# VH-VL binders against ER membrane protein complex subunit 8/9 homolog: the designs that were tried, part 1

All scores and structures are predictions.

Target 1, 192 residues: ER membrane protein complex subunit 8/9 homolog, of Dictyostelium discoideum (Social amoeba) (q55fm0)
Amino acid sequence: MNNNISITTEALSKAHLHSFKHHASSVNGILLGKADKNSILITDIIPLFHTQTLLPMFEVAMIQIEKYCRDNNIDMVGYYHSNQCIANELEPEPIAKKIADRLNNELNNMCFLMISKIEVNRPSGLVSIDKVGSDWLKNRKTLITIDTTSNSEDINEILKRNLQNIKESQIYDFEEYLSNPTRDWLNKSLVL
Unless a header shows other numbers, all headers, positions and changes below count from the first letter of the chain; antibody chains are not in Kabat numbers.
F, E and O stand for the ipSAE by ESMFold2-Fast, ESMFold2 and OpenDDE, each averaged over both directions (binder to target, target to binder). V2 = 0.75 x the mean of E and O + 0.25 x the DockQ between their complexes.
Where letters were taken out, [cut] stands.
Atom coordinates printed by the task and the answers are left out, and those that the model quotes come from them; centres of patches stay.

## First folded at step 3 (VH-VL; framework fv_zilovertamab)

Design b1 (from z13 with heavy chain T30D)
Fold by ESMFold2-Fast, scan of step 3:
Structure b1 (fold): chain C 192 residues (1-192), chain A 122 residues (1-122), chain B 107 residues (1-107)
Amino acid sequence: as target 1 above (192 residues)
Amino acid sequence: QVQLQESGPGLVKPSQTLSLTCTVSGYTFDDYYIHWVRQAPGQGLEWMGSINPSGGSTSYNQKFKDRLTISKDTSKNQVVLTMTNMDPVDTATYYCARGPYLWGEGRYFDYWGHGTLVTVSS
Amino acid sequence: DIVMTQTPLSLPVTPGEPASISCRASQSVSSNLAWYQQKPGQAPRLLIYGASTRATGIPPRFSGSGYGTDFTLTINNIESEDAAYYFCQQYNNWPYTFGEGTKVEIK
């Protein structure tokens, strides 16, 4: 795995808004940015599903995301997942491991981010799940740091303000796009 | 037509750094991965690493990771391989090769450069 | 790392006869396997990808088959110009790995 993983406040905020919008269900999506030999910088995210991930639809979404990446000089660098059940909030669900395996086969150097629905910046809490041999081990983790170069504001204050402004209602995922093609699941116009 | 061309020094002294450039033409640079593959005299092929044409993310064979760096310059349609601490066992023909970018298409190599022989000796 | 083993390492053939080269992976690579031809002094040339899909411009006498761990490259009605080294490559797992090569020689 990488020894230095960082995520921008903007990218992390978007992922948490996706999770808050669908607080009673699991959510997932793709991490975008750049992966070097010893580091990954995550600068954006694309929300995917909020009920159940069907792998054929996931494959379709990946093709569309690659086209977006090519046009925007950015790469897919990982996967995020948020469990519906708070009791097991950071334990990768079977579907999450399956999707991470699929991405790992394409990307080699990737981040597997589990997002808590309770607290977004718990000290030492932002982690990427490590793959050891053929399995993703919940007790083998790489710490993720928040990159504050573009926004030095505390992530919890950003999320508080965005929730007060009901910004979670403005973020759309791929699943919502499938039911209404007018929804911008790439969230090009979303201002946080 | 699609062309890939390696360029760089044919002779490197032990402990020195190798720098090779792959220049591509005849297609849109952003549409394909570029890989580096080497072949020691009379030996088989060995994948070294690759670079994503969009954001520049890199992947390396763990064997070379500590001394290998791959970078790109989109404005010049070039990919550069840099390898430090060269040893006589690194004597090989070095190829750059083009691979599919799109999800699910795989990482095979459809076009190759002619190769450049790099000899490591004092 | 996945180890790719080719057999035979040397294959003498007479023009007009079929030739078959085997490639075995140390673990399943699904259909993510390619075959390359390399003539002396030249770069490798893609023949087959996805185990059985012939690359653009490759003559129909070349065919590939197999899935999982066992793969075969077949050259039907071999021609003198087919004298070359042939390599298999898996692209299922990182790092990508090649077989050691098979030298096809015309008798």
Scores: ipSAE 0.713, ipTM 0.869, lowest interface PAE 0.8, mean pLDDT 87

Design b11 (from z13 with heavy chain N52W)
Fold by ESMFold2-Fast, scan of step 3:
Structure b11 (fold): chain C 192 residues (1-192), chain A 122 residues (1-122), chain B 107 residues (1-107)
Amino acid sequence: as target 1 above (192 residues)
Amino acid sequence: QVQLQESGPGLVKPSQTLSLTCTVSGYTFTDYYIHWVRQAPGQGLEWMGSIWPSGGSTSYNQKFKDRLTISKDTSKNQVVLTMTNMDPVDTATYYCARGPYLWGEGRYFDYWGHGTLVTVSS
Amino acid sequence: DIVMTQTPLSLPVTPGEPASISCRASQSVSSNLAWYQQKPGQAPRLLIYGASTRATGIPPRFSGSGYGTDFTLTINNIESEDAAYYFCQQYNNWPYTFGEGTKVEIK
């Protein structure tokens, strides 16, 4: 069967806040959690870039994330991307496909998710991109489930509260860290 | 000294479930991947699957995916291979092997267990 | 799946002579290739990884070369203790695959 993909409300909120902070540009990052045979549970995310992705810097970020994963009993389980252009927001950009190939080679059992707006037919705001042959194609039929085990609050209420508290300004990505090393791009201290 | 040791039954009847344990010592358990590789008598090596030592994520060879489960117990420094519905074609020596948990390094196997022969018969 | 083809499958050699084993991948594996030695009744032992990097403790008479689809393991001045099976393994793509093995026999 298809992979069952679920994401916690906390991890989902972080991804949307990263996208909201840089609403006029492409963003990307790494999904953390646990991947099994037919299921992936995403429990955290690490934001990476909000402009163009330079592959050598991406490689450096991966080494750092791997160390974090070892120390925190968590694994890299996928990639998220949001396109700069709203008109084609669900179509993965060439750079996103290249990164997904790189990650798929290392992880094998990973997911690739495009960030979009939350709607009744897309309650997580996420769309799965599946590898079909050598290409990556949208699969809007795959519903990303929100895991409410740790927090049963509605995601829309969580996002509303976090935006009112300007939490998007407190989330940092790897690109911001490269410009200012005091930025905690692993967001270990961020409370949502 | 790095050591990997497989343990489990040497004989399994057709349709039964195989359970093998790999116990490791001499290094930090969570710093390296553990893989399972088998070798049928007179045949080559076949990669079955692996487990991430941190979060416990797994990757399987599609050939075995429907029957194979790999799990870990960090408190015991153990990785367990479980394979359902064994048949005579699964007769092989089963090895656990250690791989580097280092981005970009790849998945070669630097240390191997001694292997355990599992015969599926009658 | 990437198919790994080894030649020759059997290689009789005289002590002191060089031995060369070839491994061909059905598609490019970059430098993500390892070589293992397996003696009868024993587990495989890592010899080379990254196509050309010797593993810790492996004698300098063992060397690896190649990139892409064509790889070679060379044993210079072969010793009687080198009688064993030798396997190549690609780790570029899932699932990881091995060659059929080459049996090196001392005459």
Scores: ipSAE 0.695, ipTM 0.857, lowest interface PAE 0.9, mean pLDDT 88

Design b13 (from z13 with heavy chain N52F)
Fold by ESMFold2-Fast, scan of step 3:
Structure b13 (fold): chain C 192 residues (1-192), chain A 122 residues (1-122), chain B 107 residues (1-107)
Amino acid sequence: as target 1 above (192 residues)
Amino acid sequence: QVQLQESGPGLVKPSQTLSLTCTVSGYTFTDYYIHWVRQAPGQGLEWMGSIFPSGGSTSYNQKFKDRLTISKDTSKNQVVLTMTNMDPVDTATYYCARGPYLWGEGRYFDYWGHGTLVTVSS
Amino acid sequence: DIVMTQTPLSLPVTPGEPASISCRASQSVSSNLAWYQQKPGQAPRLLIYGASTRATGIPPRFSGSGYGTDFTLTINNIESEDAAYYFCQQYNNWPYTFGEGTKVEIK
């Protein structure tokens, strides 16, 4: 596992909005970017599911995302998960660990991030989960930095504005795409 | 007709940096990983590292610590291996090899370059 | 790291006989195992992947079997051109590792 993770304000905003849209349920998705020897840079995210994750549907999503990555000079670099708001928010659910194992087997160099509340001591609202033996455990030493190079606006201001404009309703995940193929599961048209 | 071709110096002095280039042809560059594998005289094959053909993400064998770097140039269909602080024990034949970039297929090597012998000696 | 152990390291065979090479992993690698042939002065050539799937262009006399920790490469009705080194490789866990190789010699 890398111990230096950076995420752009745009990618981070999308992940939080996905979580806000489905605050009463668990959500998950794929982190896109570039993984090097000592660091991972996350520049985009693909929201996946907001109800039960069925592994066959996860496999279908991965095939489609991989094709997108080939065409767009970007790699799958990790997984994010957000628990329901009252359920031990930073402890990965069994399904999250199973997905992380599957993805780790394919990528070898990836990160697993839990989404939680933005706080002074946790500016990104993200917590790193590392593989230890056969389990996935919280790693408090991993620093997650917000990359402001492409957008210098404060993440709190972006989220405040987007929530006031009810922009979370406009973010679509792969599960919604499976129900209605007109949904933009890549969210390329979304302006934050 | 898939081809992989390594190129670079056959002789390197101790403490110098090795640079090898793998040039590929006959397929779509972004559809396959490129791996580097070496074989010392009288020893087995050793996986060194790989590069994702899309975004350029890398995976390395920890044995090489901080001295190995793999990079790509998609416009030239090339992958470059750079290894610093060469030592006589690094004398080996260096191969580039391609692996499938298909979800669920795994990391085996379906085509290999011919290999280039790198001797590290004063 | 997963250690791959090949047996035997040297295998003299008579033309027309079957040859079998064993590969053992220090922990389970499921079916994520490949076999390669290497002739002197040449690069390795993929024979089998996924433990039992023959690569394109590989003659049907080559077959692979096994799952978990124990794997076998079988060459039925061996031919003189099959004199070479044979290596197994696991790709279940990073870093990917190879067996030490088996030298098949035709008598």
Scores: ipSAE 0.721, ipTM 0.864, lowest interface PAE 0.8, mean pLDDT 87

Design b14 (from z13 with heavy chain N52H)
Fold by ESMFold2-Fast, scan of step 3:
Structure b14 (fold): chain C 192 residues (1-192), chain A 122 residues (1-122), chain B 107 residues (1-107)
Amino acid sequence: as target 1 above (192 residues)
Amino acid sequence: QVQLQESGPGLVKPSQTLSLTCTVSGYTFTDYYIHWVRQAPGQGLEWMGSIHPSGGSTSYNQKFKDRLTISKDTSKNQVVLTMTNMDPVDTATYYCARGPYLWGEGRYFDYWGHGTLVTVSS
Amino acid sequence: DIVMTQTPLSLPVTPGEPASISCRASQSVSSNLAWYQQKPGQAPRLLIYGASTRATGIPPRFSGSGYGTDFTLTINNIESEDAAYYFCQQYNNWPYTFGEGTKVEIK
């Protein structure tokens, strides 16, 4: 996978807040944007699950997301996953690899990102996972660039402010929507 | 009536760039992938790449990735294939083809253009 | 890459007889397999997708079967107009790949 991956400040903030809201469990979601032959730009994310991912429900979510993408001139370009905070937090768990295979077969040009801590040597907090043969392996050489053209505010300051205001509680995922259809799992009204 | 029509030069000199346009009609442009498939004389079919109709994301067969670019113009219902550094072995009939894009529908080709023969010679 | 192997490569058939073409994938493709007909000088025409679903406008004499690695296209009561090349295509794994083709000739 020799793609340059870029993610907007807004999309990155949503992904981290989804992870913070469910810090004691695994979370996942879909990356939206545009994929070209040498680059992927992520401009939004759709949170999916925060407990167990059931593949039939994942299939239903994909159909709804594709309809949303068609109506909004945006594509599914990848998958994000965060393991429950235990040993091997950056190693994709089996369900994450199954979802990545399913998406890769449908999209052909996609990225798979694991959510981790924001650090000096990992400014986005994201780690790229590449398909090697039939497996998915961590690739430390791929740097996820933060696209600040629409919002130049530092990601750490955005997360600090939003966590102080407990704004992670306002991020809804598809699993919450299945339990209560009034939840805005596309997070259209969310201001970060 | 669903129609796909390829247009472009039938002759290309070695090292030049090929540009082919696929114009579609009879359906909503953004509801289906457009793929490019080629067939060398007397040979089989070879998938080259595709473009997603909504956001414009592209996917390429690794064999062509360094030379091939696919783009779209939704306002004209057109998809353009551009391939650089043409070689005599690239002589083939080039087809654009429509495919489903909805999740789970499959990546088969339900309608094809008539094809355009591109000959690469000096 | 998944390799698609078709047998036979050439199949002479008399009108009214059945014809069967086999397609084998080097790995399982589930039911994600399509069949195309191509007459000389024409573009391919979709016959079957999802291994067994007939495309719109395709006569019922064409049928597909199979799952996993072994697939068959059957033409019952073959007609003179069915003289053509036939190709299988898998769409389970990227990149999408085609079989080498089978030429059906009417005697």
Scores: ipSAE 0.651, ipTM 0.854, lowest interface PAE 1.2, mean pLDDT 88

Design b16 (from z13 with heavy chain N52Q)
Fold by ESMFold2-Fast, scan of step 3:
Structure b16 (fold): chain C 192 residues (1-192), chain A 122 residues (1-122), chain B 107 residues (1-107)
Amino acid sequence: as target 1 above (192 residues)
Amino acid sequence: QVQLQESGPGLVKPSQTLSLTCTVSGYTFTDYYIHWVRQAPGQGLEWMGSIQPSGGSTSYNQKFKDRLTISKDTSKNQVVLTMTNMDPVDTATYYCARGPYLWGEGRYFDYWGHGTLVTVSS
Amino acid sequence: DIVMTQTPLSLPVTPGEPASISCRASQSVSSNLAWYQQKPGQAPRLLIYGASTRATGIPPRFSGSGYGTDFTLTINNIESEDAAYYFCQQYNNWPYTFGEGTKVEIK
C-alpha cells in the first residue's frame, strides 16, 4: 500500500454528494486515477451501490469500468465506503472488507477510503484503511491531501451550491442504473 | 503476429543504472499489461513488476521496489524498465511479457519477448 | 510470499509414454495457476492457465488439473520436441511466484 493519497476537489465532491444523497444508507464506489510507487492520485470516482452490494453485479460493474478506463487513459486505484451506522462510521463493514480484498488482489496497488464528516482537522472527510495481515484497519499515518490543481474552488462551496437543489445536482450510481438504464452512472455530464 | 522485443545494453558495471526497452507489435498496445520477468543463469523465473496499459499505474515486487521504475510510451508501443544501483547478483536474462488486462482474467503471461542477457561485471 | 514447489526436479521419459509434473503451493491459489515450457536459450511459452485451460496453439497432449494447493501438468504420448524445462506460476496472490522448474529429458 501507498502512504500518500491525493484527491481532486471534483472527485471528492462526487463522493460526498453520493454519501449525502443516501445519508441513511451505506454507499460505495470506485476511485479512479493513477497509482505509482509511493502515491495515488484520485481524479474521479464512479458510484456503485446505496442499498446492498450484490457481488455478481459488482463483478459486472468492474468489467464495464475497465472498458471506460481503457478508453479514457485512467485506472481503477481504489474503493470508497460509507457506513449507515454513525456509531461505527469508520469501521469497515464485512462486505466492504470483502470488496477491498477482491480489488487488492486485482490491482496490487490501491487505496481503501472511508467517508466521514469534513472537519478542520480532516479537510477531505476521508480516512484511509490499510490491510494489516488478513484484516483492514484504520491507518493513522496515511496522508490524504486535496489536489486543487484542476479546480481551485473549495469543496464546501461546491457542496453548498449543489445541495441547494438536489435534483439539479443529481449524481447516479450503478444500482440506480440497474433499475433504470437511462441513468448516467459515470456522471460525465455532471458539472461541479 | 504478436511480437515483443527487448533492447538495451548487455553489460552494466556495478552501481550503474540499467535501462531496457520493450517494443511490442501485432496487437493494440493499450489492451494488455506488460510485465518484466528475469531469470538468473541456471535459475528460475522472478516477476519484477508491471504497468497498466491505460493510465500507466505500476505494480512492483517489493524486492525491487526501491530500485525499479517501469514507464510507458503509448505513441511508440514501448515500455521501459529502469533499475538503479546494479549489482553482480542482478546478472540475468530480462524478459518483457504480455498479460491479460480484463478484470478477473488473471495475471499470467501469454506472449514473451526473446529476452536480453544483462551481465553486471567490472 | 507464496512458495511454489515442483516435483520431480528432473524427469527422464521415453517417447510415447505419459509424463506428470506436480506443483504444490504453500497456501491455496484457487485455480489461478499457469504452466510454461522453456527450451534452452528460449523464452518461456504459455501452455496452461486457470489450472486446466490450454493456451492457443498448444497440442491436446498437454493437460492441466488441480485446485487449491495441488496441481498437475500431464503430457500424454510424449514427443522428442517436448524435452524442456516446465514451470508453474501462481497468480492468486501478489507478488506472482514461480516453481523451481522441472527438466523433462527424452531417453
Scores: ipSAE 0.704, ipTM 0.860, lowest interface PAE 0.8, mean pLDDT 87

Design b17 (from z13 with heavy chain N52M)
Fold by ESMFold2-Fast, scan of step 3:
Structure b17 (fold): chain C 192 residues (1-192), chain A 122 residues (1-122), chain B 107 residues (1-107)
Amino acid sequence: as target 1 above (192 residues)
Amino acid sequence: QVQLQESGPGLVKPSQTLSLTCTVSGYTFTDYYIHWVRQAPGQGLEWMGSIMPSGGSTSYNQKFKDRLTISKDTSKNQVVLTMTNMDPVDTATYYCARGPYLWGEGRYFDYWGHGTLVTVSS
Amino acid sequence: DIVMTQTPLSLPVTPGEPASISCRASQSVSSNLAWYQQKPGQAPRLLIYGASTRATGIPPRFSGSGYGTDFTLTINNIESEDAAYYFCQQYNNWPYTFGEGTKVEIK
């Protein structure tokens, strides 16, 4: 059976802004929301790294996110990744597959999404990566739906406005928090 | 102190839906996973599924995924298992069990309910 | 799915003797293995987790060892109250899977 994946406009905006902020490098982060029998709804994201993902630092981030989730009635439901290189843009890097394996063993019911260009055939700009045997492979048939229940504004208009206001510079990831603990990597005060 | 208690029908007719409730006490409900495990008479243990204490995300053994739904009500300290289209082969003792939630702690079952025998027959 | 195989399936033991139960995983589960005791008419009880960590309230005569694919539960100086089924469980990979169970009988 195919799982339905949907993401709110706010969560989707944060993921794209994280990628835009570090357009010359790979980025990754955790998807938050609720995973059900046949659906995953992503309502927030937490940006993690924009250069190198060291597994020990990833483990520390997971512990911090878990505490946040417990206190906020929300779950880790997946992982997002964006490649630096345009060539093989949607092919998960080895580190991304390692992280996805680690998360899959802990969460069981999760999604792995690659960030790409928003276009007519890919309205969210996200592509699903599925676990097939021991590997992670692109699934062209899974469409990521944008949940407009809380905000019906077009994602392209939201991104246009936020980029014009240089909002990508205001989104912080866990790697930036490790370098400067004053950074709000949970981005609770970020308005998009 | 820590207690898990299953409640529900002991008899279900073929094709009907089973509903079991697990009520917990003696700890903070949102700090631990709740799992469902069943055991057919004279057979081994089979993990059915679980629910996360935080947001209520669920995980199911693929064998049961088409028929099984697990939900929670944090205000009542309850987890509910619903399974559709019951068959005589589903006759088993159904347990709810508590597991660690913390990252890296593992998904073992430290406390179990007493179990409810569900017999599926006409 | 990871298949867990227990040997022996039946183990008659005289009180005071040691008993050993083996559990083999079809692929590596690191140390992510638990052992449970189930007495007739009762729910399972956690004995060991993390392959070798004794659960709260479990007597020191119970011990676990192993890593990867081969694990052992040892009951030293077995007592009559230890007559029960014993199950191993891996939690390294979803779905979590159990061994068939070993029936320990006191002679």
Scores: ipSAE 0.716, ipTM 0.867, lowest interface PAE 0.9, mean pLDDT 88

Design b18 (from z13 with heavy chain N52L)
Fold by ESMFold2-Fast, scan of step 3:
Structure b18 (fold): chain C 192 residues (1-192), chain A 122 residues (1-122), chain B 107 residues (1-107)
Amino acid sequence: as target 1 above (192 residues)
Amino acid sequence: QVQLQESGPGLVKPSQTLSLTCTVSGYTFTDYYIHWVRQAPGQGLEWMGSILPSGGSTSYNQKFKDRLTISKDTSKNQVVLTMTNMDPVDTATYYCARGPYLWGEGRYFDYWGHGTLVTVSS
Amino acid sequence: DIVMTQTPLSLPVTPGEPASISCRASQSVSSNLAWYQQKPGQAPRLLIYGASTRATGIPPRFSGSGYGTDFTLTINNIESEDAAYYFCQQYNNWPYTFGEGTKVEIK
């Protein structure tokens, strides 16, 4: 989907903090919100993996996320990924493309976002990846809009404050949950 | 028992807006997709669109996108189909149908309403 | 859009005989295919999903097979109550599309 992608400040902060926590490895997760005809609004994210995505464990996570979505009046609307290799920062890794294909088969009208650095021409730090034929290719022309309705603070200031308070250590992903079931990988109690 | 029931006008004039309501019972409303499928007299089935009653996300057949809106009212266990600028070729029996959306289960239709015939005529 | 083509469009059968209906997709739909039965004046009824899994309550005389582009619905030992239209539906790609239908007539 490339027409109108919007992400809340809180959801965007969580995605960047997940990436910062595991800066030396690839990370990924699921985007939650609402998709309609020509727009996707992302209001939350669920972090999944920070080292290696095991597809069987990904399937288990998807089933649990869907149960959460049903109970909380929210839908899965996309996927985010951050590459381990800085030299190919915005090119989806093979595993990311496989996951995007799997999600696309389940979720018509989904988005696929790569996490990168925040800069003037990319204020969200996100780049849209579109399906072209059988491949997934970056679309740098699509600008991801930050929805500031619930929080008008600049994303750079929010991230600066959260990093100063070491909030990245408080965000947990599904992989951490598999190693310690007390970890809240849905991060519902996290305040950023 | 699972039940889906369509309701709405049986006659719509050309250029007017159609509004049909699907009321469901016998299961948890937010656990399944609701789809709209139509069938012109003597013709085959045509998928129009769907809504996920949890978050309200919608998907539409491109053929209808410009005219079709599907919405929900969770408090009433209802899904509403609205289609603008009706034409005689839109004369059909309109069905709402339930489908699984659980990861990996597929997008087929396990329970159907009885259907409501909508005739578009002056 | 994926085009679903059913053959034959009309199938007269004698009770007790087997009946087979074919469905072909214009591109691969994996096993994401369902079959429905529709009797006059009634809504469609799910028979098979996932190409070969019978829906709850469907008699064992109904079976489905196939993968990719070629699918078959088989009704063994057909009964008079099986006179109906039968439709295939792919759910691999949006928009979901149906075959034109096969009318099974009992002689």
Scores: ipSAE 0.662, ipTM 0.835, lowest interface PAE 0.9, mean pLDDT 87

Design b19 (from z13 with heavy chain S54T)
Fold by ESMFold2-Fast, scan of step 3:
Structure b19 (fold): chain C 192 residues (1-192), chain A 122 residues (1-122), chain B 107 residues (1-107)
Amino acid sequence: as target 1 above (192 residues)
Amino acid sequence: QVQLQESGPGLVKPSQTLSLTCTVSGYTFTDYYIHWVRQAPGQGLEWMGSINPTGGSTSYNQKFKDRLTISKDTSKNQVVLTMTNMDPVDTATYYCARGPYLWGEGRYFDYWGHGTLVTVSS
Amino acid sequence: DIVMTQTPLSLPVTPGEPASISCRASQSVSSNLAWYQQKPGQAPRLLIYGASTRATGIPPRFSGSGYGTDFTLTINNIESEDAAYYFCQQYNNWPYTFGEGTKVEIK
């Protein structure tokens, strides 16, 4: 897999806020940006589900995301997942591995990131999951850096401010769109 | 009509860098992937890599990854293949080919350029 | 990498007869299989994709079948202009791989 993964402060904030909004549930979504030979830069994310992934609706969402990508000169470059269970927070659930296989076959050059708590040894709160043979396994050696070019503020301070302002309530995922079509699941107007 | 055209040098010396350009017309550039496929004289087809026409993300066949770079210029409707440290075994006809973009449509090649023969010799 | 094996590698046929070319994948590729025709000095031409869907402009005498690991390209009532190399290609798993090719010769 790619040995260098970089994510912008804005994209990272959106992913954590999606996870925080649904802290009692598994969440997932698509990473957007550019994948090169030895690196992936993630500049945005699109939240998908917060309870169960509906596989037929996942297929529909992928088509809609690719149309968005075509119009906005950005690519799908990966998948993020956050587990419901604290005890197994970094082990990909079976559904996550199935989705990662599906995406890997379509994109070829992608990353799979598990979301967890931000800690000293995990500054982004992200852990890379690599394909090893037919399985997906945690690889802590993959370098994940926060790209501060557009926003140099510390991620912990950004999350603190956004949570104090209840910004997680303003992030919508595709599952929320399915129950209410007025929800902007692409989050075009979201200001963090 | 859909058209793909390769251009570049027909002769490259060993250790030099190859640069080939694929120019496309007759469709919207951002609607399809562009792939590079080569064929050594009298041999089969070998997929080298591809570029996403929107964000420019690339995928490479592992055997070429260390030497191969694919890039694009959307304003010119062009994709460029650059390959370093050419060797006589790299002598082949190089094709650019168009593939579907949308989820689930597959990575087959519906239109091909005419191909350009690159001979690597001193 | 998935290995694609074509049989036969050379197929002499008489005009008007059906011709069949087999392609075997080293692991399942579902229906993600394409067939190409290549005449001397020309680029490959897409014939079939999705194992059985004919590409635009391809005559109905060309048909594809199969799923998983075993695939067949059939040319019914073969014509002299069908003399060419034929290649299968899987696009289920990266990297995309081609068969060795089958040379169809008209007797």
Scores: ipSAE 0.757, ipTM 0.882, lowest interface PAE 0.6, mean pLDDT 89

